VH-VL binders against Defective in cullin neddylation protein 1 (DCN1). Designs and how they scored, part 4

Target 1, 240 residues: Defective in cullin neddylation protein 1 (DCN1), of Yarrowia lipolytica (q6c0b6)
Amino acid sequence: MVRSDWRAQEIRRVMTFTGSKEKTARDALEKFDWNVEVAIDHILNTPQVDLSGASKVFDKYRNADSDEIDLDGTIQYITDLGLSLEEPTVLAVAMTAGSPSVGTFTRKPFVEGWAAIGGDTLPAQQKLCRSFAESMTSLNADFQKIYKFTYGFLLQEGQRVLPQETAVDYWRLLLTGKYEHLDKWLSFVTEKYKRNISRDAWNMLYEFMLFQAKDPSLESYDEDGAWPSVIDEYVEFLKE

## First folded at step 1 (VH-VL)

Design s10 (framework fv_sipavibart)
Fold by ESMFold2-Fast, scan of step 1:
Structure s10 (fold): chain C 240 residues (1-240), chain A 119 residues (1-119), chain B 109 residues (1-109)
Amino acid sequence: as target 1 above (240 residues)
Amino acid sequence: EVQLVESGGGLVQPGRSLRLSCAASGFTFSRYAIHWVRLAPGKGLEWVSSISWNSGSIGYADSVKGRFTISRDNAKNSLYLQMNSLRAEDTALYYCAKGFLRTGAFDIWGQGTTVTVSS
Amino acid sequence: QSVVTQPPSASGSLGQSVTISCTGTSSDVGGYNYVSWYQQHPGKAPKLMIFEVSKRPSGVPDRFSGSKSGNTASLTVSGLQAEDEADYYCSSYAGSNLVFGGGTKLTVL
């Protein structure tokens, strides 16, 4: 005789009544202390996003033992998306799929991230990646989000600032052809600044690029103003 | 013209050091993984070391691990291989090659620089 | 020593087809779709002929084709020409490193 688990029975009941998947039913029941009526009401009043398609894509690349897409899975996955591991569009994928670090994807952020933008199949994700690639060609709001995301993505466990070499490599990858004074900035950070790069330094370079595009002479730049010290030092370097 | 040019090879005594260089031109060096591959007399091709575009991923063949160090200077479009504690079996023609580290596809190769380790 | 094995020699007549095998394990050839093939003439640098199992670089004739079944990748050279006589090497990604086969000397009879 098979022993019935009362929680499994309640999960099945919620699934039958609402048409939801097992995880949706279980999560709602756990959230509302296994109150079936409240869980049903919650599911029926909460818009459902179909996560099954993106979950199947994740299953293709995951390591079965860890339920994570590890480095090997990431290499195959990025290749199947039609991307090179060494192109900036990979950073848009990492941001979309909520990757915690280089070479890793975890189920929940991957599935929810792709499902939110219609990435329910590998071909749909490939199409979205072509759109991402277009956004990576110039300074724009979407590019800025990916640019800012990149800093945290590159930080290793225990790091609070980026090693200068890492920051320089990713500035070259991201900003070549987009910031006419990139070589000057890179010379400044390697030859004069010589410090590891904070999140504020990373983020405020983007704002400074936009500022300098509007005021190339820097006549409106105020060293006693709201700019961080790294930008003040850079402007001083440019005037020397 | 896309090219890689190796230099620094020569005759060296066992136990000593040698530094190889690879100069890149005609492509955006900072965006590509670069590799050292050698061809030893009487043996085939052997992968020696790889470095990703940002130096974040570095690999070595077991035969050279702990003795060789790969590095790059993206500002100078240059790759280096510092070879310490050289052995007779390190004698080979050393190639610099461009390609994607993980895919292993090397589309551009230099002409190589010869390293002879002999007393 | 490589864990990836090629026959040391192969031969074919002008106009025929020849196939060169590259056998590894589930942790290299069998585990990834990252198999490349190189042609090397004496005194010359290797030339990439096939990458990612079956893809050809620009300028490589379609007479050269690649395939893979399980732990064995194959390079097929159809319509053999005299200039195809060379050493052929396979390589495979192996998770954290790259492994080359021992090479195959192709003779055109």
Scores: ipSAE 0.000, ipTM 0.386, lowest interface PAE 19.4, mean pLDDT 85

Design s2 (framework fv_sipavibart)
Fold by ESMFold2-Fast, scan of step 1:
Structure s2 (fold): chain C 240 residues (1-240), chain A 120 residues (1-120), chain B 109 residues (1-109)
Amino acid sequence: as target 1 above (240 residues)
Amino acid sequence: EVQLVESGGGLVQPGRSLRLSCAASGFTFDDYAIHWVRLAPGKGLEWVSSISWNSGSIGYADSVKGRFTISRDNAKNSLYLQMNSLRAEDTALYYCAKGTMVRGVPFDYWGQGTTVTVSS
Amino acid sequence: QSVVTQPPSASGSLGQSVTISCTGTSSDVGGYNYVSWYQQHPGKAPKLMIFEVSKRPSGVPDRFSGSKSGNTASLTVSGLQAEDEADYYCSSYAGSNLVFGGGTKLTVL
């Protein structure tokens, strides 16, 4: 269908009022069903992110044939960020850059993710990674977001549960120095539970760590409550 | 029970192509990164190529980049190495190895290997 | 062959200890805690003995231990037995690829 003169006029109006480029104005108008006032409000209240800087960083590490940052590119990239592959801050990078899986970054999530937080250059990303590292030192809201992200990041396409060995490895990476009873939890899942780990089990361990920190004796633990069976079994294991 | 069985090796002339296969059994193939590692006569082990569970992450040794292509078919529990423009220095025993890219790349199980000889 | 260096040979007597070094740079052995060690007997596939510098897979005896200081990783085989006679390889991330050391032939005297 041919573009109407009326739509062209509304695009110009949005561009004039906001100072935006034609594509930005058109995309906002289409998103809000050509409601000019809502589109203008959206543009004015949405930072105009420059994607060119983050795109240049991506270009430095990508494989030209696939237009993806592959394993080799990821190792170099993480190293250039000043990070060790063994440190949990790498997972904050994966979350920020929308990595689909370990060892891979794709253009759109990488560029948009970094641009949204001012990661327009490698030095800017290095500075942001130092802030991420601070968030990884203790149990806090930012750490919890990265912790929860990690399950889906490791979960393979078509897979509903995480292999136990993978879960154990990433619990060690994420929770060492942050959960006093980590060795007990890992012993329980490997020696007693012996099952693959559901998203609910992964997420509820975090809630349980907060609960146990407030009630170390577990005196207020309600086995008939809303805790999943894996946590109930773990509490039984701890009381043996 | 975990088995990796390589095949497709043989004698081949320089400049020609050869395709290696690795058949996996005894584990969930599509949960793991799988690798090619070679042992040349009188030399040591050399990593050749790696492929992640979904083929989303692929790596190659500098010595084979542009000539070799790694691929996998998860429905067939099989790994492949397409070797083009073969050189005398590609002569080696080629191993298929199971590992993981999640926490580094330890190769916990290896096949018996298949011999590739590149000679006139 | 590799950016990491191993001695070509090492030897020790039954019951003694031997240490094999794996020396790289800050961009491989020194930069990551992802060093693995493999044992290879003649005519056999390599076997993983140590991973992540110092961890042992199930079934590997504690006579085999790993460590790292700066740019040098070490494999120590204590209480040497005749069956420990084999080639030993280290491996590490090198930033752009995975590298193996040149290998060390361990002889048990």
Scores: ipSAE 0.000, ipTM 0.401, lowest interface PAE 18.3, mean pLDDT 85

Design s3 (framework fv_sipavibart)
Fold by ESMFold2-Fast, scan of step 1:
Structure s3 (fold): chain C 240 residues (1-240), chain A 120 residues (1-120), chain B 109 residues (1-109)
Amino acid sequence: as target 1 above (240 residues)
Amino acid sequence: EVQLVESGGGLVQPGRSLRLSCAASGFTFDDYAIHWVRLAPGKGLEWVSSISWNSGSIGYADSVKGRFTISRDNAKNSLYLQMNSLRAEDTALYYCAKDLRFLEWSFDYWGQGTTVTVSS
Amino acid sequence: QSVVTQPPSASGSLGQSVTISCTGTSSDVGGYNYVSWYQQHPGKAPKLMIFEVSKRPSGVPDRFSGSKSGNTASLTVSGLQAEDEADYYCSSYAGSNLVFGGGTKLTVL
């Protein structure tokens, strides 16, 4: 009460001059050592995102002891978004909210990620998930971002390569209905290649799918070119 | 208020087909998952199938996989269950049930059901 | 599909309490907090009594309570009344599907 009187007054001044919410005014004042003029200039000339709404959504699902959304919270959260736990659109949510690993969300990337795209309430996030679902229906630039994100999301601490069975499961999840030759690729990986999957192998499959769509006969494929060895071995497998 | 009305049941011979319908009113249909649940005499309640608000998530009980198809028409506030290759064990009262939220797997409103009897 | 087990019958005296169990595995009841309980009277549709293990919908009296320990969820009905005589079903999310218990016929007397 006593020590916050002048700060409350300066917060009100910044709010009045900028039209900002209390948190935006307070954060700017704290950032610039309670210099009202600099804080006002910063708010007026910098795009502002309101983090309070997304933070409230996080609070609904977090474990109070850890201040993280754990596995139980993730299951409830994904269900409340209108998504199946086994639906590929969940990966778009994980990318948007900066999830560090399967089944976990942390406050800062969750709040900042959702706030950046207007996901400041659960209904707003649900609407955004409908848009994400549309992006998951075909090979497109947004889908490619989610596809590439997925590799790092699935890696456990200290892993440099992804276990084959994990890669196969997520290729089925992501590429079923989008890559005509998926069954051939999975047969190659499980029956011939039989190795763990590198980031380069994961990423270059996407480029190869686009290449094969353009040249189904693979007549223009150059095995002396820049393709990684896993793709060279796959093309050899396809020509058997 | 909230209402779910099932129709399309009847007496049918084994191996034939039936299509069940569920007409919904009193809530925003395309905000909720809807489920088919059946009550068989002596067996109790059995979940049959679910469909999410956008048809992006669909599930089936193992006993009906490959034979039943769930679908929805959000413009008509309607849910359907196409039942093929019917068997005696499919005999039951079929309910459509509204999920409490988008997909909470808890059903706050149920219809009165439509009876399906599979018999020679 | 996963299987969850309920006792086929339970009984209690008017004014007393009864508890009905719902036992599954770590892949259903033990693994998720999506356990619901339904009350069904003859000739009527089921009524949701408990959702998310322990939560009550509006209009359900607080003498109905839910809990879970490990792989077993429980429905407790206190202050038994004659109208509580009904079939009770538990259900649990099981990763890709929903499984109902076999049902428990509760007799008041």
Scores: ipSAE 0.000, ipTM 0.392, lowest interface PAE 20.2, mean pLDDT 86

Design s4 (framework fv_sipavibart)
Fold by ESMFold2-Fast, scan of step 1:
Structure s4 (fold): chain C 240 residues (1-240), chain A 119 residues (1-119), chain B 109 residues (1-109)
Amino acid sequence: as target 1 above (240 residues)
Amino acid sequence: EVQLVESGGGLVQPGRSLRLSCAASGFTFDDYAIHWVRLAPGKGLEWVSSISWNSGSIGYADSVKGRFTISRDNAKNSLYLQMNSLRAEDTALYYCAKDRIQLWSFDYWGQGTTVTVSS
Amino acid sequence: QSVVTQPPSASGSLGQSVTISCTGTSSDVGGYNYVSWYQQHPGKAPKLMIFEVSKRPSGVPDRFSGSKSGNTASLTVSGLQAEDEADYYCSSYAGSNLVFGGGTKLTVL
């Protein structure tokens, strides 16, 4: 006749205190053997991200057969974000949404990546893209993360080095207006070096750009130091 | 037996600082939220601040936000209240109080430490 | 400050019953069912008498009972004894903080 469930009461208590959903409260209570205080602390210290919004955005652009955003979906999606396919900001989107390769997004990285930064609607993602564009105006820590991400993003399955032409195109995209000597670097790579680009070469160009900005004459450059041979060859090219 | 022992109170001028301590014994300190509650002369009880078992959740009364900082050292079974920019209105007997698992009900209190803010 | 209101005083004779009210809003007393009552004798720390509106800790006699209707919680002390003379405070969780009532001085006549 009369029923009471102490677990239901404790779940409601945790929900009331934390504002969490019933499942979150139940899972935490079960994990910590129904210790209400520990469950509450766990919930309050664990970011509660709602994945449903970002999932709906993914559903708008996905290919229903593959459950992936393919090339056609990517073109439409980038356009709807207010971006050109040729803009560097697209690389910030790819990094944020965990894109595995050019023209493709997969559900889990896309949904989790956007949800983590409040990108739970298309308008919210558009606003975040404007912020990304602003952050990519100069050589800062956020830009360096995107720059380094780009190398792996461009590698095709089985590749250990990036084709020179691809590297050159993306250096132009990323570094135009940001590296005073970009044309010299590109001339060196295409006319003198003439090799595919390693991850170390890609990454160390960034460090060299920062070094050269502080020491334009390269007086403190040590060719017997830790710089890779590609940078040593570049410095020699600059002295010619 | 459960004991909470407050210390660090005293007479202090407005604008200065005090650090209160609470030493706990007789229970597993790092399983419980602990609170600071004060009793002002002629006014009554006022909740001041709270800290969860792992310091992951911290709260303050609006009257002390930005001036007071609660902290705990679970290895030493100790709770602290750093009180900066003290005002005459902060004059009170300060208790540390142990929270029950039923939340925000205080099953054990210390004897309190007196803070007097006066010129 | 607190919007939770208690009468400043209450009185009763030995063996009688007294009820002390604690009136708040839908954001505290009316909203959460986390109402506690404390007894404080002069020079002593407060003692928890009632928690979660109506529950008693071990060692608190059943002469002390709690209830709530809407935004008002009540403490009832039945069979008044001389040692019940004390200050009584209600408290309620208020979403992100705890609010205390102003306290009621109970006199046993």
Scores: ipSAE 0.000, ipTM 0.386, lowest interface PAE 16.8, mean pLDDT 86

Design s5 (framework fv_sipavibart)
Fold by ESMFold2-Fast, scan of step 1:
Structure s5 (fold): chain C 240 residues (1-240), chain A 123 residues (1-123), chain B 109 residues (1-109)
Amino acid sequence: as target 1 above (240 residues)
Amino acid sequence: EVQLVESGGGLVQPGRSLRLSCAASGFTFDDYAIHWVRLAPGKGLEWVSSISWNSGSIGYADSVKGRFTISRDNAKNSLYLQMNSLRAEDTALYYCAKDMGRWLPYYYGMDVWGQGTTVTVSS
Amino acid sequence: QSVVTQPPSASGSLGQSVTISCTGTSSDVGGYNYVSWYQQHPGKAPKLMIFEVSKRPSGVPDRFSGSKSGNTASLTVSGLQAEDEADYYCSSYAGSNLVFGGGTKLTVL
């Protein structure tokens, strides 16, 4: 051992006591002015996420030339998860794995997203998908996150609003069995509103569903309040 | 209301080219994969080619690979099949068919079909 | 060779049930749950009858049912009616390809 190699010794010491990799040990030591005790305390109190498992899952489905899971890989992957490609739970997978668009997954968001929730193997991801499916059965906070994510996921580059037909089909997919008045909303959108759907309109329908569930008569609805015009028009349609 | 209309078929000599078109109306064209499927005299249905909603995934039957090119113009709600180096065995009624799956890019089920356009390759 | 095979013909009497098989491999019918069935009357475009092995599109009567066991998918037409006389095709996702069966001519006596 040479004393000019003292940093290597301290790195090895931190690695030994924490089980961390060399880079993690070195980064912690540099952050805390090579104070071994503080670096060890920091590592032990900072969760370390192992990305290797999720990375192996990605490797199974990726296109080797692009290093992306393309459309063909997505079909096989969703099938292997035990999902039908056209069920709502697929949107939870897309959100979790940071899919940029329909039919595509990229390495970093996929690996980091799954690793963050313990999706380190295909069987673990299958188990998590069963939990996602349960979240998709009612209006709840987890479902709302997936619902809101869906708008941006469907929006193509250069689009500011979602085509009405697309919005209607995904409202049917997501809200059937969850919103008592869904058919009435869809009739309003297709027969009266007849416009493309903004992000605000998409998001505020969810808030309105919660409001209407709490006040079915709409007695407390304030047409001069903070509701967007699309909801005001819908309430007017309902009074017709 | 939901409709696919093929055009561009006709009589053509072997070795020449033909371009088929498919015009879509009544649905959001750019949300769906579209397929070309043919029915040859005395034969069954044969898949020819498919294209995903964003043109990111394209497939061809081995019998047409290297000779046919599928493409789409989402701004015009139109699908095309460029057919080069035509052979007598390419003689068929060519259908344009919409995949049923909205964000399922291939092979989910074809729920809307055009009436077809006839291609006859003969000298 | 055909990757997916169907009997070339099937027949049944009015009111009976008929089953048409569609046999492939583990790389198509056996490997995926994306088997579809189409009905084609002479001079008409094909009509989707079954998708995802066993699901029916809106407007298809429940007399038409689909199933799969191993590498073989089956279309069953119960309560056979005169208008059921047509050609029936199965299709399956096969990785990067779509494959059709050779077709079955159903005759209703």
Scores: ipSAE 0.011, ipTM 0.510, lowest interface PAE 9.3, mean pLDDT 87

